VHH binders against o26223. Designs and how they scored, part 87

Target 1, 191 residues: o26223
Amino acid sequence: MKLLWTSQHIKVTVHIDGKVSKMDVLEAIKTRRSIRKYQDREVPEELIDKILDAAMCGPSAVDERPWHFIVVRNREMLEKIPEVHPYGAMVKDAPVAIIVCCDSSLEKIPGFWVQDCSIASQNILLAAHSLGLGAVWTGVYPLEDRVEGIRRLFSIPEHVIPFSVIPLGYPAENPGTRDLFDPDRIHLEKW
Short names: E, the ipSAE of ESMFold2; O, the ipSAE of OpenDDE; V2, 0.75 times the mean of E and O plus 0.25 times the DockQ between their complexes.

## First folded at step 6 (VHH)

Design s44 (framework vhh_lunsekimig_d3)
Fold by ESMFold2-Fast, scan of step 6:
Structure s44 (fold): chain B 191 residues (1-191), chain A 123 residues (1-123)
Amino acid sequence: as target 1 above (191 residues)
Amino acid sequence: EVQLVESGGGVVQPGGSLRLSCAASGFTFSSYALYWYRQAAGIERELIASITSGGSTNYVDSVKGRFTISRDNSENTMYLQMNSLRAEDTGLYYCAADYSDTYYGSEPLNDYWGQGTLVTVSS
């Protein structure tokens, strides 16, 4: 067998009419993988701004948009995250991490902030991938010890709930594509 | 630099016991899920035991009740206690580690591997 890595490269961008065409949405969704190894390269602020803009464009319950974001670039702070997050060891190797938070004072419908912050987290992962970056969603809420650990580490006030920690950077691994379509999980008209 | 170093392999008689160790350095050991794989001659590498960062364990049926996986976070070491050894347990034993968060769509990925330690059960 001959496996050509160029197929993955070609899927990212195309030149059309003097512009670089971005990855198709379905392609981005299907080829996004959790990335835990990063190059020793800074991520430009411009790309972080684009990612956060995409995060805030997600749907939210009754348009409450309860999300706040902490952008962490300080190496000493990144190195402390594994002390309060058991699966956050890769964060210390990332050039930057985004902490997705819920400001409970913005919540209009009780409990839906979890879905809102999940949507924002997924948009961060997809936007990062579309921009040639890799990222991984590490879980914080609803794990009480992680929530309180992250809160204390980043001086997060009591009315704000840390939801996820997402390290990101230029990928230093390529785990390839998964085929996850399972028709047995689709029911027509009834269960 | 990340390293996993196995030790404790050797030659043992059927029915005997052996304890393997996997010493880790260069990462936050307590945050990692840890695994023992076995590769027998002419057979693909097989996962035989796992332990999560929280201490939950799983075993392949052929070793269940005979092998015990454990971890010591203070010593950055994982162990495999092997009892009632059989000829079919002969093989090269590898330890592996990953830092996957399985709660939120992080796929388990064995990012770090040891070099292997040989276990021979002679008759």
Scores: ipSAE 0.015, ipTM 0.211, lowest interface PAE 6.2, mean pLDDT 82

Design s45 (framework vhh_lunsekimig_d3)
Fold by ESMFold2-Fast, scan of step 6:
Structure s45 (fold): chain B 191 residues (1-191), chain A 123 residues (1-123)
Amino acid sequence: as target 1 above (191 residues)
Amino acid sequence: EVQLVESGGGVVQPGGSLRLSCAASGFTFSSYALYWYRQAAGIERELIASITSGGSTNYVDSVKGRFTISRDNSENTMYLQMNSLRAEDTGLYYCAAEYGDTYYGSEPLNDYWGQGTLVTVSS
């Protein structure tokens, strides 16, 4: 198989347990929480395709779009991630994980790939949440040991940099939402 | 629901040792990154040490090699072993908890701070 998703999806209706998500963009942003406990339930491929489509729609510096994605469903591989990633204990219990990578050969301007891959990672989290899934961004770059551990585990070429590991699934926890608005951090016209 | 309780502070001579404890309840302890903060008189609260859900540790430069943070998930308790104490280590020590990933998945539980435990290093 060459592509995980095709551009010719003509139906956009998403059903989760027979229900359609009604979350608007602001609600998704404000209510997204990191989820580390997942139901023992598979995530359909069409939802992963929608999430990856959203990831690739992010802005990137000079439109370089340096991201590549590894979709991991294999239980044995998911169980090995905690061995190379200290924060990755929850990954072994997830039905699927997405590894966000930068292909350095696609860089048009040095250094901006970090922001590009951050945008892709956040879009994955928001898209997952809007579709009724839970996810968490576990950091890989710039921690050298994690970068090399993940690279070896997934046979990632030297010119490709693993940036984040994002396990996802149907949530088995509800941490609640937070009110983080702080007007003291907003400055009008000048600092 | 969430509660963090610090203990183990006291008066100690320079060069001495103390072990602080932070007992936690009301959340899945093993899933959280845990932190020790220090507040000295007239100075804002400073992060001293952290330990991730996976056990990785980090320290502010002034305490590296002298302090050791650890956790016991079976007892829902975090510790700070303080060796070779200096006058500048004097302060009120607080613990805090955040969801497991210190870099991006860290979403702290707002307002879940204990009363602190006082450490005084004096000759």
Scores: ipSAE 0.018, ipTM 0.355, lowest interface PAE 4.6, mean pLDDT 83

Design s46 (framework vhh_lunsekimig_d3)
Fold by ESMFold2-Fast, scan of step 6:
Structure s46 (fold): chain B 191 residues (1-191), chain A 123 residues (1-123)
Amino acid sequence: as target 1 above (191 residues)
Amino acid sequence: EVQLVESGGGVVQPGGSLRLSCAASGFTFSSYALYWYRQAAGIERELIASITSGGSTNYVDSVKGRFTISRDNSENTMYLQMNSLRAEDTGLYYCAAEYADTYYGSEPLNDYWGQGTLVTVSS
């Protein structure tokens, strides 16, 4: 069997809690894991700002950039999320959560806002990981009951669609790494 | 080598109770989130309950208030206490351990599966 793919590394340097961390982009992508257990420790506003900046840097269909974000730090509000999201129990234990939303009035082509908000969600996960935090994407759209529940809970207008809820914090678990490369899913020239 | 072994299944009458156990070996149990899945005839395998490494729990709506998941890290064992059992609870119950990158409901796609234990709710 021949190796048909080369690996490349791009190095990035970030400042985390006064310390410098080095993680190349490919390493960040390959080592990011969903984190569902968090330390009882505040996430600085500066790190949230960096994460949201990264979220908005993704490609967007016809540059529509329909995303809006709700940053939830209030403990009582975080504790209510599991009431409307069946798999969101970990959110109540997170120091902060980001709700990714689509403002449908900004949509320029039908349906592509889903990809736009997916890109923003993934950038949040990668940025959090690169900054020494852990996060998990909990799905909201297209599950109508979850969309309705989150909308009611956070007073989201009818023209805005909650897409994902992403709790994040300093990780209190280490799930290790996965090797997911499968060459059988790669086709040369044709299917 | 990783092993997950379920036990505690059996035949029980509607309204009865069972406690399932999942004994684990071959990985750092305390570092992993753990899951109970149910596979019923003609229905896809579904996540029923989860417990994080720190003990936070989550349940599918159909079992909330009736089932309780717990773990004992000193014994490398996870449990599912099932109360007020219904005919619809009949199925093979699998334990699983993993962190996977699922976003549907935050439920994992599991690397480690047990062989399953059969629960039959009937008279």
Scores: ipSAE 0.113, ipTM 0.516, lowest interface PAE 3.3, mean pLDDT 84

Design s47 (framework vhh_lunsekimig_d3; at its last look DockQ between E and O 0.19; V2 from the best seeds 0.00; counts 0 for: pae E 8.9 > 2, placed apart)
Fold by ESMFold2, look of step 7:
Structure s47 (fold): chain B 191 residues (1-191), chain A 123 residues (1-123)
Amino acid sequence: as target 1 above (191 residues)
Amino acid sequence: EVQLVESGGGVVQPGGSLRLSCAASGFTFSSYALYWYRQAAGIERELIASITSGGSTNYVDSVKGRFTISRDNSENTMYLQMNSLRAEDTGLYYCAAEYSDTYYGSEPYNDYWGQGTLVTVSS
């Protein structure tokens, strides 16, 4: 949260946590966890803007940038997502969710939009984490029933493909970190 | 409406065997990882066995070699064959399901749970 005070009729905004943007990237990658429990606390639009800016910084095939994002804050809509997404029960408890979509009319090379939207989705998770938020990626594509359910619920046109639903908020849990490094997955020069 | 219904629990003597079943409906069974949990009185539920959509199995050390998890996708049913039962195996046994190609989280998250079936190992 920002502080505002007035001196001599001049308004000055002071950020208490302006240093949050300097988290080490390797630390963010290693410490990010899927968060499914959220505080009853709104997420400022400013933070959502920063997260979506980060989402759009990812590379895309031939710079096609096929992604679109739906920001959902309406409680009735958030409560309906689990009706079409059985893995999305926590979404109804989140203050906000981001739906990552592909606009197929923006595709320049067929079939790479999945990689493009995956990159955007992971950037959302990392950016949220760096800002003190928790998030989880719930899969929509390629599960046809989930794709059609989300499309219907949010009036998404047929040429736009919902890819993922990412609920997010200030975390109400702290699952710690995991050591997942496995050197047997590393091959030098050849398989 | 999604349902997971356990059955096959009962009272057995130490060293005996039981076979539990978990019948599923309301979701694409073959796409889900499946789990057995047990809960002794006053203790938190413990994961004891899992099976992926592709049939790969894992067990906790306390049941390894005695319990066998399996699935029959044509019948939408998972099983737990429990052999060489011990008194400490007594508890309420739950089945659970999670989308097998786990969505992009860093740990399993069970979407659905059954109501449980009671297993009592007593002499």
Scores: ipSAE 0.007, ipTM 0.209, lowest interface PAE 8.9, mean pLDDT 84
Fold by OpenDDE, look of step 7:
Structure s47 (fold): chain B 191 residues (1-191), chain A 123 residues (1-123)
Amino acid sequence: as target 1 above (191 residues)
Amino acid sequence: EVQLVESGGGVVQPGGSLRLSCAASGFTFSSYALYWYRQAAGIERELIASITSGGSTNYVDSVKGRFTISRDNSENTMYLQMNSLRAEDTGLYYCAAEYSDTYYGSEPYNDYWGQGTLVTVSS
């Protein structure tokens, strides 16, 4: 019995040609994967701008928009991030990373900034994917050692909290697709 | 050369037990988190168990209480003790290794994969 392993090759159509094919939002969400291997290829500033624009389009609690973004392209700094971030090993191989931060002085209601920065981070991932880039969310907050490590490394003020480090680049891997739908997690009207 | 080699698969009756092994070479085994995956016919590969370099374990609900993941760093080997096997446990079982022990906000990244060992649970 030849187990036909139908490897559903989800063709991540890396549009090599400059034509940014418009990926619909559901496709972006469903096909996005964490990418931790990158090509030796620079990411144009225009794409970073689009990604950051997307990052700022998400909702926030009472429209507090507490997020700040550090764009890191310096090779020395990228190489130092793994020293303070154990899950940041791939950052040294990325051409660019975005550090998502919260300015606590911008909070209108305490505690919702985690949700706000999460939304921003996810939008970065989705936008990157839609633009033919690969990215991964490496959590910083709430691990104190990572928070302080990134803070020191980038001279981040005390009132600003580093939340995530997101390396980005053209993908050098294809991890495939995941089916994460679980009907057991859906409850109708009551638990 | 990095290698992960699974063994211990076979045919077993429902309620039976198997012990899978994953022998590793070519990398610093003790620094890696280790994972067991399985793939049934026509179904996506699923993560079923993990163990960090520090020895912390995690299981999916479907195998909790039945499966036990462990590692022996002196032998560069990971194990999966499988008890109370069910028909739905049938599949190809893969071991994987990841350098990072702790991740947040993303799915696991597997640096290395084995070729798999077949487990068939049938009456």
Scores: ipSAE 0.010, ipTM 0.294, lowest interface PAE 8.2, mean pLDDT 87
Fold by ESMFold2-Fast, scan of step 6:
Structure s47 (fold): chain B 191 residues (1-191), chain A 123 residues (1-123)
Amino acid sequence: as target 1 above (191 residues)
Amino acid sequence: EVQLVESGGGVVQPGGSLRLSCAASGFTFSSYALYWYRQAAGIERELIASITSGGSTNYVDSVKGRFTISRDNSENTMYLQMNSLRAEDTGLYYCAAEYSDTYYGSEPYNDYWGQGTLVTVSS
């Protein structure tokens, strides 16, 4: 069995620690786009390690941290995802996908696992973008057919809920940036 | 509602030139990123060129140096200038607005599409 995940946590923090902030976070947020076309090129395990580290760094309700992650590199398994996710066709062309799951046995406060898994999913997208990769969040929960399809395909236990499937790779497209700021959605002091 | 209408398609000889237009209505044109897609018969639709609201452009390698995307915000129109056309450029050309960031999923991935305009490169 090959090691599918390696811990690079300490080395990652040491390497970043010497840099000053340059508003890189705001630019990453503003320029991140869903990417659905990938180069035929493997993503190193070290980058997946960094992405998963970032996924686990978001806030969590009462620090319950209910997420688990499945890293899928097997081509046969990636090719089966579109059979259970109607809008997951791009996954078959990705070199890797991450499935974000909730282990309901870790839940301390009912319902907040959805926010926890959403935060983890967005951190995966931002971390991938910051590392020169492209990714897209394909929704699973709360669509019952997608939840059960993914659960069966990856042998996920009944107390674990698949939340999102995120294919990623080196981008083979550039949809450009968006200007989404709408001041009409901002209310001062009162509605 | 949002509408995108392509025009300018036609039959052209190899090495020739054609300019496609995409006229937009129903949205604040200057705020949107805009895209040209190409679909050959029996082949998946591919993104070939994009232009952001700020005017930055991107191209697939096969058209770089030959195609130029541009926009005119005053007339709500996007263009694709196609030079040095090849037989493999033959296809239905679609304009589209706003590449979808949906996590629900959708195909195709843009929020708004035109009907397409046919370009045939033949002798």
Scores: ipSAE 0.477, ipTM 0.763, lowest interface PAE 1.0, mean pLDDT 86
ESMFold2 (binder alone), look of step 7: mean pLDDT 81; pTM 0.798

Design s48 (framework vhh_lunsekimig_d3)
Fold by ESMFold2-Fast, scan of step 6:
Structure s48 (fold): chain B 191 residues (1-191), chain A 123 residues (1-123)
Amino acid sequence: as target 1 above (191 residues)
Amino acid sequence: EVQLVESGGGVVQPGGSLRLSCAASGFTFSSYALYWYRQAAGIERELIASITSGGSTNYVDSVKGRFTISRDNSENTMYLQMNSLRAEDTGLYYCAAEYSDTYYGSYPLNDYWGQGTLVTVSS
């Protein structure tokens, strides 16, 4: 075997057919990175279905599971997201985006929907990574201008709160990894 | 201990050029998105140029085609090459770094900031 190319080039090509990469949970957590550059390739519907299945498997406060998801593939709609989300410029270049929402009518315990939707968002990122895709969580809640902008753009009812916009696609970058372990943040028995 | 140090500012005539440098230490430079901000007297600080950990660049329209942002991961340094300078480019230039794996956005809450370097464009 002769490796002429960087690991970044080789890694991008390994997942071009949407093939599942075998990795354990710790490897997936430690190697997932925010990806903002995508190949000009459509993501198969079956991969989106697997990602959304994983999103709904997270723990939820009192099992309220308030999450709803909007899958956006329409190019004109994707191109409008940066108009209401100032850091969402990469969304216009993504083949698909998932909007994570909270249906407040499903809420059983006040305020925990934020944690529930955070868990769903992270599961989307991990599932995408495990399937050879790249994704990035762009924050919507609690920024009121972004919440109302996304609500207006996607005709979201007032009882539903848009939480995050997650563009995803086949990655066209590999930002690498880093060691984030900091033992000074671990306190034994007391602060 | 994280540190960002800007250098390369100075006084230059309209039409002149300057190259700003931002030297970084105390973090894994290659994993961070990097930004140049400009603060003019009496005006709010604005983002003028960015470069992602993967090398993608973006510019505000007023500097597009005149300024070039680049990074050297081996030297832990980011640069801003400023050509065809105008009086309106006068201000304090700040570098900022943000871990690329963020969900809030690229500004205004960057992880790390430098102290600034002054650029004055005058006849």
Scores: ipSAE 0.040, ipTM 0.441, lowest interface PAE 4.8, mean pLDDT 84

Design s49 (framework vhh_lunsekimig_d3)
Fold by ESMFold2-Fast, scan of step 6:
Structure s49 (fold): chain B 191 residues (1-191), chain A 123 residues (1-123)
Amino acid sequence: as target 1 above (191 residues)
Amino acid sequence: EVQLVESGGGVVQPGGSLRLSCAASGFTFSSYALYWYRQAAGIERELIASITSGGSTNYVDSVKGRFTISRDNSENTMYLQMNSLRAEDTGLYYCAAEYSDTYYDGSPLNDYWGQGTLVTVSS
């Protein structure tokens, strides 16, 4: 018996050395995977600029756009992230990481910065994937030990909250695509 | 704790058959997509077969028609039936549960790899 509503036939090829066919947004969403192994290869500044541009294009509550970004390329600093982030071991092997932060002084509506920074984080992952890079979202907020560890390591002021650490680079692994579509979560006209 | 344990490898002659098993514990097996990867000498680990929670299967072209992936949710076990084995099928075979971005902290499940099971197709 065949399942109704399946996406398993989506085929897209991304070269692990950063070469990529131009993919549309639906393909990028469906084929993006967390990448934790990176080539020993520098990511050009121009690609980081494109990724950060995409990060800032998400919807934001009352258009407050509270996000700030720290771009970390310094090897000594990348090597210190695992000391304050238990699940950030892969960061030390990445050529670059982006720390997504909320500047609470930019808040117009309390609390919606979490959604705003989540959107920025996902846009970083999608943009990186579309450019032939791999990335992974490692959580910082709301884990207070990680928030304070990252804050201290990068001299982040008290009114700024580190939200996520996203290492990225040219991928050295290819996990393939997922089939996550679940029709039982879709309700027509009522629950 | 999450565990994936591969078994069933061995030495076999070309044209022979082997059935690999992947026994899972520590997570809700029936809800996860499952994968077989192969690591050959001098070649990076590659995905060769997958099966979704609903039972849909996919294969890399080099094994399609020769290998069959299946799952038994009652036993928390995934299988790979390998027929018409060739010298190029030699390698360590690893199973993996679906890589998930749902746990932002990099869940151990997403990074878990068993020791693999060795398949040697000789002479």
Scores: ipSAE 0.015, ipTM 0.170, lowest interface PAE 7.3, mean pLDDT 82

Design s5 (framework vhh_lunsekimig_d3; at its last look DockQ between E and O 0.10; V2 from the best seeds 0.00; counts 0 for: pae E 10.7 > 2, placed apart)
Fold by OpenDDE, look of step 7:
Structure s5 (fold): chain B 191 residues (1-191), chain A 123 residues (1-123)
Amino acid sequence: as target 1 above (191 residues)
Amino acid sequence: EVQLVESGGGVVQPGGSLRLSCAASGFTFSSYALYWYRQAAGIERELIASITSGGSTWYVDSVKGRFTISRDNSENTMYLQMNSLRAEDTGLYYCAAEYSDTYYGSEPLNDYWGQGTLVTVSS
């Protein structure tokens, strides 16, 4: 039975006017896109707080919650990030960035922190999108040069591992919709 | 079929200028981040410049102030203006394009590559 998934074109109306559009979870997931161009407009602290709240609501291994967040608004620091992250050029143009980190001292089980911080990072992206902001996940871990670069730049202790840099802002681009559903990736009961 | 075709390479004297082009086809050009790499003889390929779909640019330190990356989405073409060329700029220059929802940022993750164009800076 070929499940005919009708691709409902969810028109993401990004209301620029700060009105928190009631975006449901599925809409947020399906319509989220990486945004790499931002308006010359500051992001209110209230929105960052909501995003960080969302970031901390994800599950973690044995509830270890190893994540820390650095909120960066300083223009000089934002401009320095691309120096240690060659694929993070857009960070210098963003009004704010969140650096997701792991405190290894909080790990209860080794190695699950990558999943934990990934969940936190994804929640940041989804929350941002639901609030009318654009964001993109720029990977830091596990690339050692980026990890060390970000560490030095922000004076991050050795037991803390920078994981991702996520610039955020009001979007100045619209990448459009995408269809990523692939029924060939679905196996019933057995491979 | 996706194609990236570099052009503009050649032989120039130190202090000279070249403009490289990368003509793209077969994909939605405007949605991709674009990159210039170069590879000198016996040296590993290095990223030297990038431009996001939104137009944000990045440069490696050795080319800052001398090279300018740009894109024309209407022509599906990326450019690299190279001024004040030095002997150490000699190498094969590659164009790359990446469409990624997340930037993990490594050469192997680029979706498309050109065949390269040779730049030789010699007296």
Scores: ipSAE 0.062, ipTM 0.571, lowest interface PAE 3.5, mean pLDDT 88
Fold by ESMFold2-Fast, scan of step 6:
Structure s5 (fold): chain B 191 residues (1-191), chain A 123 residues (1-123)
Amino acid sequence: as target 1 above (191 residues)
Amino acid sequence: EVQLVESGGGVVQPGGSLRLSCAASGFTFSSYALYWYRQAAGIERELIASITSGGSTWYVDSVKGRFTISRDNSENTMYLQMNSLRAEDTGLYYCAAEYSDTYYGSEPLNDYWGQGTLVTVSS
């Protein structure tokens, strides 16, 4: 069975809890949850391509778009990630992970690559969710030991900074949605 | 077998200080990220502070600069030092532990919870 991104307009069909559904943007944002347990199922290359396309469509400071992505499917490599990122234990159980990186040679505005890579990471999470997958953002930058560990493990050049590791797969858990709206954080016209 | 036991709650005047402790047993404490949650009247349970197995900390805006989370892996204990206490800090304080440490998880999936300790800031 195949999940489909359709046509010349933005429309997404998702597979949720074994059922195909249509999800609008607000629904995707509000129902996305971090998923750390995955089914023993391969994620089709076509879905990874759609997710990476979405990642590259984020806004970027002065359109610098400094992101690069490493797609990891090799089981032995996935099993080594917790050794250099000990707080990413779930990564070894995922069928695939995406490492979001910044190529510092593409940076036009100092420091904004962090926001750029954060935007790309969030787009990966939302796109995965919209396609019936689950994912979680495991932090790498700015934790220098994790940055250097991931760099060495994946032969990442000195001018490239690993930013996040995002395992993804078909969900094997279904956490409920959160009610996060807090009107006390909204100020009209002034503080 | 697995237990998290909070202590150190009590009644304190505004501007006072308390130190909460969370003593853990039955699991490999040093491998777990640890959390303090607060349940106040009229407010849903909220995450107020966290500390990863590597020692990185996070705080909700309302307690930044006033509260300090720490851990002692040799004693299997996590602490919350609360300074400059305010009436709105009143509530039940829960500790929680989670093996998976993911900084951008939309809601921590906590493996273990304590029973809570009451903090009352009054008069």
Scores: ipSAE 0.017, ipTM 0.305, lowest interface PAE 5.6, mean pLDDT 82
Fold by ESMFold2, look of step 7:
Structure s5 (fold): chain B 191 residues (1-191), chain A 123 residues (1-123)
Amino acid sequence: as target 1 above (191 residues)
Amino acid sequence: EVQLVESGGGVVQPGGSLRLSCAASGFTFSSYALYWYRQAAGIERELIASITSGGSTWYVDSVKGRFTISRDNSENTMYLQMNSLRAEDTGLYYCAAEYSDTYYGSEPLNDYWGQGTLVTVSS
């Protein structure tokens, strides 16, 4: 799917993912679960584009936008991720994974890239959920062995820091909704 | 069907010891993080100990130094050794399992729960 511009007016061809109900943001936040089992079904490129668009809508420190994304669909590469990420075993079973990275040359204020990439990573999870997909955030940073392993596997340059690996696909499990609200965590006016 | 079955609960005097077991079936045990929860009368179920698929452990402060969590992947069984038991340790003890490592990056997701085993510490 692409946007087309004609001489006097735009011509838009938009493929709306069929029969997907629009999900309001509070519903998405409350019902999103980490999904680690996926159907043997490819994820269309159009959905990945929408997810990454959402990822880049997040705020960043002083608008530095330090994020880069590696989209991994190659089966052999997906199967190698668990060898360098010992707790990312489900990645080999996913049709696609997104690696969220920080390009440190884009930092405008040192050290806030972790928050920036965390925001992008959470937006990926929520966007995937809203599109009928399941995903899970598997941690890479700050574990140096995982950072170096992923960097080596994907030829990521030294100034770029792999932050997270997010496998995603159509879910093959339904873990249900969690009740996590705890009013004792709320402090009025001071601690 | 996935099953987690706790055993080893009972009545013990203060200062005594018990060992709880959690036998698992129906899933790949070695790939799961495992948890012990405790529910005393009138309070919410609380996480008291965890062990990752790689064997790393965590304990809530109230049991640290007294309880020891362990796993035997060849027997698909997790254990909780409880020493120096106190009256406040009385409660229903549950095991739970989550696919993924509780070490970094992923939120805990308890995929499976047991039915509980009762521990009573009384004179």
Scores: ipSAE 0.000, ipTM 0.205, lowest interface PAE 10.7, mean pLDDT 83
ESMFold2 (binder alone), look of step 7: mean pLDDT 80; pTM 0.794

